# Miniprotein binders against UPF0696 protein C11orf68 (C11orf68), part 7

Target 1, 235 residues: UPF0696 protein C11orf68 (C11orf68), of Homo sapiens (Human) (q9h3h3)
Amino acid sequence: EDGFTAEHLAAEAMAADMDPWLVFDARTTPATELDAWLAKYPPSQVTRYGDPGSPNSEPVGWIAVYGQGYSPNSGDVQGLQAAWEALQTSGRPITPGTLRQLAITHHVLSGKWLMHLAPGFKLDHAWAGIARAVVEGQLQVAKVSPRAKEGGRQVICVYTDDFTDRLGVLEADSAIRAAGIKCLLTYKPDVYTYLGIYRANRWHLCPTLYESRFQLGGSARGSRVLDRANNVELT
Key: E = the ipSAE of ESMFold2; O = the ipSAE of OpenDDE; V2 = 0.75 times the mean of E and O plus 0.25 times the DockQ between their complexes.

## First folded at step 18 (miniprotein)

Design gU (from gS with K7L; at its last look DockQ between E and O 0.83; V2 from the best seeds 0.00; counts 0 for: pae E 1.9 > 1.5)
Fold by OpenDDE base, look of step 18:
Structure gU (fold): chain B 235 residues (1-235), chain A 80 residues (1-80)
Amino acid sequence: as target 1 above (235 residues)
Amino acid sequence: SEELIELIEELLWKAYRLLWKAFYLGDPEAFREVLELIREAWELLREAEEKGDEELIEEAEELLKEAEELLEEIEKKLEE
């Protein structure tokens, strides 16, 4: 990928966050309506800009599902960004530990499991499994990108409240796997996104903390989660 | 040069901060206007990185300044 592709993708994600969302909120909508909502707005058919013949006539940034326990809390993102700017100016060494401490200090602790899938039945089926897991309380919140004009892969994001809570991150992986998802998953803290750390950088910071691979064969069937920072398998 | 790369990284951070400022204003139209300027600046910075051309960096800095001025105008209108 071109070095600037990451910036463009980040900007497109921000633009998507500004556009209207299609939301199923389990706090206000009965779980019995989920199947009808999923049938009405399959991610492979919902278009980013409301193309003719799509289920949406207006632009849609994201399709999302909120669980019963969902509480939006982004922390002090502005304070985080200011502290990061000051740290860069100071010339002090920057490490993954530095970013972790900044995240803790500013309460910017959210992170997400990411999966990329081609548009079609497999994506819609994966999304339906995730949406059900959220409504059933196994996951807190998830979103999926709508279909782009050029096609390409759509992303499903499954959030956790605290990227520093290793157990919570692993529990979310387990819930995703229980929903029938077998593709590669990557876990990224939101702090890295807020600081523009999504490509090769002078500090060699990797925005991916964990990778999860599903093994289909043998007595060792299950998820294998790799800690990328330490190059250690956690499962 | 190492100096050129550092300058490009600084401008990339500036551009990203401007986008977040625009995002925090919560106006989709204002955000799109800023984003267009930032995209143009990023293309110039990409070309500058590839060619080692300092003139393209100066042009990118001008676009980022225009984006900053636009944001200030928008902020002022929202406070009125």
Scores: ipSAE 0.699, ipTM 0.883, lowest interface PAE 0.7, mean pLDDT 90
Fold by ESMFold2, look of step 18:
Structure gU (fold): chain B 235 residues (1-235), chain A 80 residues (1-80)
Amino acid sequence: as target 1 above (235 residues)
Amino acid sequence: SEELIELIEELLWKAYRLLWKAFYLGDPEAFREVLELIREAWELLREAEEKGDEELIEEAEELLKEAEELLEEIEKKLEE
């Protein structure tokens, strides 16, 4: 993606964040109601702006499931952005290590595993598996984009609370795979999102911190997870 | 040129910070009003890069100033 495309996508994501969400909140809703909720709001049929024939008549920014342990915490995002401005004018090199330290300093530690799927049964089935994993406590929180009018793939985001906690990130990967998901997963710390750092950025930073590939054959079965920042396999 | 690329990148970051400022106001309609101006500026910056046309960069800069003024007006309205 080029820089202009990435900024348009970021703006659309911010607009979606501000629109109403469809939320199954396990903290206040019995788990026995999950299957009915999933059937009512399949992500392949929920539309971004409430198209005719959709389950929703109003805009929906995201469809989300909150687990029992979900505790919202974005950290000091505005302080992070201010420190980023100062860093850019300081003459210091901008590296993945620099971004990591900014995130730690400002407590912006959350991140997410991402998967992109076309609208249809495979998407709805994958989302249902993730949603169940969240309600059952294997994952803390996940969201999926609604269907966009222009078409294209939708995204499932599975959050973790600390991208520096590699065990936690790997445990989330395992829970995703246990739900039957075999596609490519990419992990993006929220710090990159808040700073507007996308694939085609001027600093040549890679916003994908981890990459997970499911292997069915060859030398080993299971996830192969690569740390993109250090070019080191974690598995 | 290198100067044109640097100017474009400076304006892209300014636009992004204006967008975040609008986001933090928490008013979806205000956010979309600011976004409309920013999207137009983005299109001008893309065209300026493709054509090497510095006058389009000046036009984009004017749109970002307009977005900044709109944001300031919205901030004053919300304080009331």
Scores: ipSAE 0.448, ipTM 0.780, lowest interface PAE 1.9, mean pLDDT 86
ESMFold2 (binder alone), look of step 18: mean pLDDT 78; pTM 0.726

## First folded at step 20 (miniprotein)

Design gV (from gS with E29R E49L; at its last look DockQ between E and O 0.82; V2 from the best seeds 0.69)
Fold by ESMFold2, look of step 20:
Structure gV (fold): chain B 235 residues (1-235), chain A 80 residues (1-80)
Amino acid sequence: as target 1 above (235 residues)
Amino acid sequence: SEELIEKIEELLWKAYRLLWKAFYLGDPRAFREVLELIREAWELLREALEKGDEELIEEAEELLKEAEELLEEIEKKLEE
């Protein structure tokens, strides 16, 4: 049963958000230093709490790369959460359109493509490709979880600044694929995270907007992208 | 029953609101102190849902009150 595992995982992600991050910031660091930084801090070796033998001596919540044009803005998250509380007590129906409008009104428009990989070379290689795409300007910002537990999967998050901009979300998918990523990708707007809306939720909302599968024989881009909210294939 | 599920969902939202309130304080250690109580409440709610046990819901509600009180004390310490 999924309703409580998601709560615990979300809480650990919030704790990670609050801990220090290892950041390569292309706005202040020359691109020529990226390969050395990636070699120093492979996500399969950076530990969540600074275990012995780790490249990090202190806890690390996330490893991140900021692109040259990255301008962080989470929007009015507290206003969003307050409006959501009011809607829950109002008795009005809650639909995907309600969530979309709420996100627009409060400017909480970011979302992310997610991929889950086991610790090891494939994870480190995938992260390196994503990080280069960010520094080269094909993507804006990405983060990867550190190694928290032996055998546990890690997550790479590739952000887009506006989940309502379908073209921009699909361009990010293309850039991820161009970096050599062939695993399943899922896209989740941040609004669902801020409101605690997971797959097993009482409103039966679908927090995964898009699903991307690599497919050699499919589209010219090599991706098959499905709109999960409307069950419509986009490619 | 539908009433039991509604109560559990009300408490899940209360827990989530408290969790975000703790998050906005910005102190990772304080956040984890509050979170420990919230996690115990989540486990009681999970068990209550599985067994249909209303007594476990009451216990979870009391833990959330304790978490709220702890959060208030932490807020006061940070202002000092």
Scores: ipSAE 0.569, ipTM 0.836, lowest interface PAE 1.3, mean pLDDT 87
Fold by OpenDDE base, look of step 20:
Structure gV (fold): chain B 235 residues (1-235), chain A 80 residues (1-80)
Amino acid sequence: as target 1 above (235 residues)
Amino acid sequence: SEELIEKIEELLWKAYRLLWKAFYLGDPRAFREVLELIREAWELLREALEKGDEELIEEAEELLKEAEELLEEIEKKLEE
């Protein structure tokens, strides 16, 4: 994907964030209703713009599940962006460490495991597994993109509170794997999204901090998590 | 040229900041209007990068200025 494709995708994600969400909130809704909700709103059938015959008649930006411990905290994103702009203007060296410090300073610490799946049963099944894990308290919050007209891949995002908490990031990976998901996972801090660092950039910043691969073979069934910044396996 | 790339990167950041400002207003219509101008600017910047055409960069910069002005007008209306 070229840099401009990434910009367009980011803009579409922002547009989706502004549209209505289909939310299952475990804080207010009994866990026993989850299966009915999942059956009503399978992400492979929920359409971005409320296409005829879809479960939704109106546009849906995201389908989300909130866990019992979910507390929305985005931190000072505006302050972060202003500080980033000032940093760019200063001509000071920018490193992954710089971004980490900015994120900490502005309390913009959220990050997400990302998985991309084709529309269909596998996606709906994966989402159901994630949704259960969220409702059961193994994960805090997750969202999935609705089906686009073009039938492209849908994304499931599983959030963690702190991308600097390596253990929490790994625990989320483990919970995702326990939910039966075997595809490639990438972990991206939200700070990179807020700063538009998703394309090839002059600072060579990689927005993906971790990559998780599931190994099916032999005695070592498990997730292998690679620290992309250091090129070190963590698991 | 390195200079052309740097200018494109600057404008990409400007566009992104405008988009986030529009997002923070919380009005989907306002956001969409700003986004349309930004998308046009991005396409010009893409073409400029491909062709090495500085005129396309200038056109993109004008669109981003229009988007900025539009955003300011929207902000003013929301404060009234």
Scores: ipSAE 0.713, ipTM 0.890, lowest interface PAE 0.7, mean pLDDT 90
ESMFold2 (binder alone), look of step 20: mean pLDDT 80; pTM 0.759

Design gW (from gS with K14R F23Y; at its last look DockQ between E and O 0.78; V2 from the best seeds 0.59)
Fold by OpenDDE base, look of step 20:
Structure gW (fold): chain B 235 residues (1-235), chain A 80 residues (1-80)
Amino acid sequence: as target 1 above (235 residues)
Amino acid sequence: SEELIEKIEELLWRAYRLLWKAYYLGDPEAFREVLELIREAWELLREAEEKGDEELIEEAEELLKEAEELLEEIEKKLEE
């Protein structure tokens, strides 16, 4: 993906954030209603723009599930961006450590496990598993992109509060795997999104901190989580 | 040229900054207006990169300036 494609995808994600969300909030809605909600709004059928015959008549940016412990905290993103601008103008070297420090300073610590799935039963099943894990308190919050007109892959995002908390990141991976998800997962801090650090960025920063692969075979069944920055397996 | 690529990268960053400013205003309509200008600018920048055309970069910069001006107008309206 060229830099332009990454920026376009980011812009589309931002546009989706600005559109209405379909939310199941476990803080206000009984867990017993989750199955009915999932059946009403399967991600493979919910359309981005409310296409005729879809479960949604209006545009939907995201389908989300909030856990009991979910508290929205984005930190000081404006301060982060201002500090990032100042850093760029300073001509100082920009490293992953620099970004980590900026994130900590401005309390912009959220990150997400990402999985990309084709529309259909597998996606809906994966989402249902994630949604249950969120409602059961194994995960805090997750969202899935609605179906695009072009029928491209949909993304499930599973958030963690702190990308610097390696244990919390690994626990979320374990919970995702326990929900039956076997595909490739990539972990991206939100700070990279907020600062426009995508693939092939001019600073050569990798926006993916972790990669999780699930092994199906033998004595080594489980997640293998790779620290991409250090090229070290964590599990 | 390396100079052309550097200018494109600069403008891409400006565009991104404008998007985030628009995003944080929390007005979906304002965001869409800014996004449209930025999308047009990005298409010009892409074409400029492919063709090595500096005129397209100038056109893209004008669109980004228009987006900046639009955001400033929106910000003023939200402060009133």
Scores: ipSAE 0.520, ipTM 0.816, lowest interface PAE 1.0, mean pLDDT 88
Fold by ESMFold2, look of step 20:
Structure gW (fold): chain B 235 residues (1-235), chain A 80 residues (1-80)
Amino acid sequence: as target 1 above (235 residues)
Amino acid sequence: SEELIEKIEELLWRAYRLLWKAYYLGDPEAFREVLELIREAWELLREAEEKGDEELIEEAEELLKEAEELLEEIEKKLEE
């Protein structure tokens, strides 16, 4: 693990945020247009920088679907970052409870379920299922990375409003599974992203709050969700 | 040494704050200009860690100061 790799990856993600996005916005676009949009922009074929032969000729940072109830609000991120700096210089202990309280105080409560899939039909099918769940109102907002030149795994992010709302996070997991997704899901509160806290950090904090594994023990489809902080299964 | 590692981590946080400040300005060109200085500072910090060289840390800090000044100049232009 190279300590500077996380910094470069975070910067590349921020650059992607600032490039154009391909967005289906259910607040302004009829739901009947979704299938055509999905067929035009499969994530396995949309390229990060607009390669010849791809459906996009210009760079694309993200492909996203906004649900009817999507209300963007990242909270007081700059206040969060200032308070974090003050805590580091104060000498007070830094714990998972500290991070939770900072996020609550500054209203930086969003988080996301993450899944990683190789380019191909499985990725495109999974994305289509997630996008339909968003337009139907079962999920609020999701995005997927475009295809990289190297052809590595792509990520689907499914956002929730409040990582402290366990029922809401579990409902999102259920909606993802109902879309036919069987891979490992991990949940990361956005507070860790805004503070630059990665897996390898000096406080040994774990940025993954929940882990969801597809349950294949019987005829019913479901998942096993583990609370990583308390090592407690929630399902 | 422990002090060298702590200084490097403090500068990494300072760089990350600058990236977010540039990001919230909403100007992609300004963001990329700031990022170029920060990437160079990151490479100096990586080399400083590998060699234990405090002079490289000072050079990285000067690049971060240059990035801060560039960002302030951009903010003034936007305010007119």
Scores: ipSAE 0.532, ipTM 0.819, lowest interface PAE 1.3, mean pLDDT 87
ESMFold2 (binder alone), look of step 20: mean pLDDT 80; pTM 0.759

## First folded at step 21 (miniprotein)

Design gX (from gS with I74F; at its last look DockQ between E and O 0.85; V2 from the best seeds 0.62)
Fold by OpenDDE base, look of step 21:
Structure gX (fold): chain B 235 residues (1-235), chain A 80 residues (1-80)
Amino acid sequence: as target 1 above (235 residues)
Amino acid sequence: SEELIEKIEELLWKAYRLLWKAFYLGDPEAFREVLELIREAWELLREAEEKGDEELIEEAEELLKEAEELLEEFEKKLEE
């Protein structure tokens, strides 16, 4: 993926963030209604533009579930962006450490585990598992992309409050695995999204901090989490 | 040229910044209009990178200026 493709995909993701969301909010809705909501809005059938015969008649940007402890806090993204512009103009070297310090300074600490799945039963089942884990308080918030016209892969995003809290990131991985998800997971800080740091960026920064692989075989059934920056296995 | 690539990268970043500003306005219509101009600018910048065409970069820069002006108009409307 060239830099342009990554930016276009980010623009489409932002456009989806501006469209209406289908939300189950566990703070206001009884957990007993989750199964009916999941049955009404399976991600594989909810369409991005509200196609005829879809569960949604109107455009849907995301399908989301908010846990009881969910509090939206984006930090100072505008201050982050201004500081990033000033940093670029300074000609100073930009490192993963630089981005981490910017994120801390501006309180832009959110990050997400990402999984990409083809439309269908496996996606809907994975989403149902994640949604339950969110409502049960094992995870705070998650979202899934609706089905695109082209039938491409859908993404499930599972958020954590602080990408610098390694334990919290690992706990979220464990909760995702406990929900029955066995696919590859990648963890990306939101600061990288807000600063336009995608694949093939000019600074050669890897936007993925962690990778999680599930092992099915042997005495060590579990998730293996790789720190991509240090190339070290954490588990 | 290295200079051409640096200019393209500068404009790509400007486009991305404008898009985020439009996003933070919270107006979906404003965001859509800005996004359309940015998409056109990105297409021109891609073509400019492929061809080494400075005229396409200038055209992209004009579109990004239009997007900036449009965004400022929307910001003013939200403050009134």
Scores: ipSAE 0.526, ipTM 0.820, lowest interface PAE 1.0, mean pLDDT 88
Fold by ESMFold2, look of step 21:
Formats: structure tokens, sequence, C-alpha cells
Structure gX (fold): chain B 235 residues (1-235), chain A 80 residues (1-80)
């Protein structure tokens, strides 16, 4: 995407982070209540700012489901950002290995599978499948954007706790596909988000670590995952 | 020119630092007010890069200074 457009979109996501969230928390809410909650707050009908006719009267930044074992930990984001600034002024080279090490040093290891769907029953059905996978323990935590006034695609984010754990990231992809998701998935480590590194960046870094594409063959697992850093198919 | 691009990148990083500083204040309305100035600066920088116009870079830098001052004002209010 255009670097400037990406900055505007990232800022909107930060604003959404600061607004109230609608959360189903499996740690405090019985799993038997999930279907009623999903019916009450379908992402195609929950609006960003409480438009007329929506189930919410107040702004909603995100709709989220927390799994039984969810333990929030963003890591040392401020230290990461300070170290990044120092690195840029040092004259030392910036490489993908640099970003990986910085993320490890500051414990900013989370990342997310992203999918984009138009508003409607397909989006709501996909979200319901993801939410059930989270409550059942196959996924750890997920969120979906509310409906924007302008329309357009909404995003489902499925988090993993360690982008350096390739097997864990691939297991999350498999769980997403088992929920019936067939669209393109892209995986982005949170370190790139916190440092404002988008696809069009001056270091030519690739913030999308993996791509997952659904395959139609009956003998395959149903997805094809490409490692973007090494340009190697993993599945 | 290389000097123009270097200045634009410098201001983009300054804007990003201000944006995160505003985010960590935890006040959504303060964040949005700072963000509006930053968004205007981003659009001026986009136009400056496209046209090679140094005056637009100066205008963007002034907006970022205004955003910084506004952020400091909010920080003082919250400390009270």
Amino acid sequence: as target 1 above (235 residues)
Amino acid sequence: SEELIEKIEELLWKAYRLLWKAFYLGDPEAFREVLELIREAWELLREAEEKGDEELIEEAEELLKEAEELLEEFEKKLEE
C-alpha cells in the first residue's frame, strides 16, 4: 500500500484500540453463552460510532474473544521504540534480522493472521467460526473490526503469541482453515506495527512474514503457506 | 532531490513518535486532536514529495510543532 495511506490506516486502528471494545471473555463467561453473544453483536451490524439501527449506541473500536488461557502481554513496546530510534541514528544497518532481534530483546513477540471480508453474513459466519475456535482452545485470541459508515471490507485478526515459533503460527493457520475460512490470510508480526514499518518502506523490509492461500484439492490440507522472507512454500 | 526526501523521512518519524506519545496518554479525545494535526502534516508531506515543493515541507513541520505543543498542553492538564 502507499506509505502515507498506510499511516492513516494505522492511526485509525490506534484510535479504535482506544475506544471501548465488545469482549467475550472465556475466562469469566461460560462457553454456553457464546452463541447468544455472537447473535447479539454480529460484526456486520456493530457500527464504529453507534449508527442508527445498530446494536450498539456508543462507539466500538473492536469486537473480541479472549480464550481461556489468554494472558495479555504486549512486551516492552516503549523500550522497543526507543531502541529503534537509537538504531536509526547510529548508522548501523537495518535488516530483517535486526527487527527480529529487537523484537526478541524487548519481548514484543506477538503477531497476527489477518483476513479481510465484506460486511454481510459471510463475515459474520467467519467470525463466529473463529470465535468458537478461540473459546474451544484452538486459537488464543481474536478480534474483528466493526462496520464502518462508508462500508468496505472489515478485518479479522487472529493473534499468536510468538512469531518466531513457526509451528505455532502454522497451527493457527490450520485452525483458521478448519473453521471454514477460504480467503487469503497474511501474517504480520506486531513489531512492524509498533515501529510503523509498512510494505512501502525505505529499508525494503517485508512486514508480511507469511501468506496462506486456500487450495481446492481434496487430498491437501486445504491451505498453501508461503514464507515471504525466504520465498519458500512451507506446505 | 535526496535532501528533500531525507527531510520528509525525518518529519515522518517525528510524526510517528508524537502519535505514539499521544496514544500513551490514554485520553482518546486528546489523541484525536493531536492526530488531526498529524494527518494534515502527512498530506502536506505527500504533496511535497509528489511536487518537490519545499514550502509544503515547511508547512508540515509547523503543523508537527503545533501538534507537539498541543500534546504538551494535554500532558500538563493530566498531571494536575
Scores: ipSAE 0.557, ipTM 0.837, lowest interface PAE 1.3, mean pLDDT 87
ESMFold2 (binder alone), look of step 21: mean pLDDT 82; pTM 0.793

Design gY (from gS with E43R; at its last look DockQ between E and O 0.89; V2 from the best seeds 0.00; counts 0 for: pae E 1.52 > 1.5)
Fold by OpenDDE base, look of step 21:
Structure gY (fold): chain B 235 residues (1-235), chain A 80 residues (1-80)
Amino acid sequence: as target 1 above (235 residues)
Amino acid sequence: SEELIEKIEELLWKAYRLLWKAFYLGDPEAFREVLELIREAWRLLREAEEKGDEELIEEAEELLKEAEELLEEIEKKLEE
């Protein structure tokens, strides 16, 4: 992906975060209403700009589901960004360890499993599985991108509270797999997003910490999770 | 040149920082106006990286200055 395309995609993601969200909040809405909500707003049919004949007439940035235990905490993102500016100006070496320490210092610890799916039944079914897992308390929060005008793949994001908690990251992978999702997953800390660290950045930092591949064959049905930084299989 | 790349990278970060400032204002319209300037600046910076063209960097710097001035105007209006 060309560096420009990565910045453009980040800008589009921020623009989507500014637009209205379609949210199912399990803290305020009975779980029994989830199926009706999923049927009303299938992500393959919800359009980014509220196209004629879509379930939404107005722009939608994201479709999201909040679990009972969900508490929005972004940490000190502004302090993180200021510290990052100071670090760049210092000329000190920047490593994945440096970013981890910045994230810890500023309490910017959220991360997400990402999956990319073509619009259609498989996407809607995957989203329904994730949404149910969130409402059942197996996952805390998830969002899915609406359908773009040009089509293309939609993204489901499943969040974890702490990208430094390897066990929590692996538990979320297991819950995603239990929901019936078999595609490739990549895990990205939000700190990389807040600092504009994309693919092919000057520091050669990989914004993907983990990859999960589902194995269909053999007695061990499960994910293989790869630590990308250390090139080590965790499972 | 290494110096040119460093300048482009500095401006890429400045653009991203301005976009986050616009995001923190919480106004979708203001954010969109700033985003248009930043997108054009990013386009010019990436073209400059490919061509080694300093004039494109200067054009991008002017757009980022305009975006910064626009943000300051928006911030003032939101405080009134």
Scores: ipSAE 0.718, ipTM 0.889, lowest interface PAE 0.7, mean pLDDT 90
Fold by ESMFold2, look of step 21:
Structure gY (fold): chain B 235 residues (1-235), chain A 80 residues (1-80)
Amino acid sequence: as target 1 above (235 residues)
Amino acid sequence: SEELIEKIEELLWKAYRLLWKAFYLGDPEAFREVLELIREAWRLLREAEEKGDEELIEEAEELLKEAEELLEEIEKKLEE
């Protein structure tokens, strides 16, 4: 993957974080209103900058659903970034264990399952299933990118609160599959995002910790999950 | 050379830190202004890596200095 492309995409995601979001917050909004909200704001039709004919007239950075138990805590991101800078100049080896320990030390433990889908029925249906799983308490928080004017695939991010908790990450995968999602899922801890570490990095780190493939005859959840960092199947 | 590559990686990280600093200001327009300078610096650093061209590194470093100065100016205005 081209380093310039990854950096450009990361910067656009940061810009989107700063623009207004369309949020269904189960902590303050009755669950009975979810279906109407989903029908009003399908991710294939909500546009990044408010294109003509879209349901939004203002820019939208993300469309999100917060679950009843959602309690945000990004941790000590600035301390993490400072420690990373010091480590790069120290001459100490940088390994996946190094990143894991930095994340633990600075309490930057969140991560996300990612799926990429083209605009259309499959995207909107997948998002609706995820959103319902969040409101019903099987997942805690998710977001989906709006439609870009040039087209292209959109991303659904389903967050977990601790990437070091393998069982919790696998439970989220299972909940995603129970919502009817059959596409490829990849899992990326937020620590890699905050440190700007992409697939093509000089330390040969693997920012994708897990890869989940739908398999009808696989695990009880219908997933075949590969630990990408250790190249071990977790089925 | 190894020294050239190390300098490029140092500047790539500096650029990313400046983007985060801009992000924490919470002003989307200020962020986009800083980002324009950062994107050009990224382009120059990647070209410098491919060509081994130290003048491109120097040019990218000047853009990063410009981005840092812009960010400091914005930060000062917001404090007032």
Scores: ipSAE 0.535, ipTM 0.800, lowest interface PAE 1.5, mean pLDDT 87
ESMFold2 (binder alone), look of step 21: mean pLDDT 80; pTM 0.768

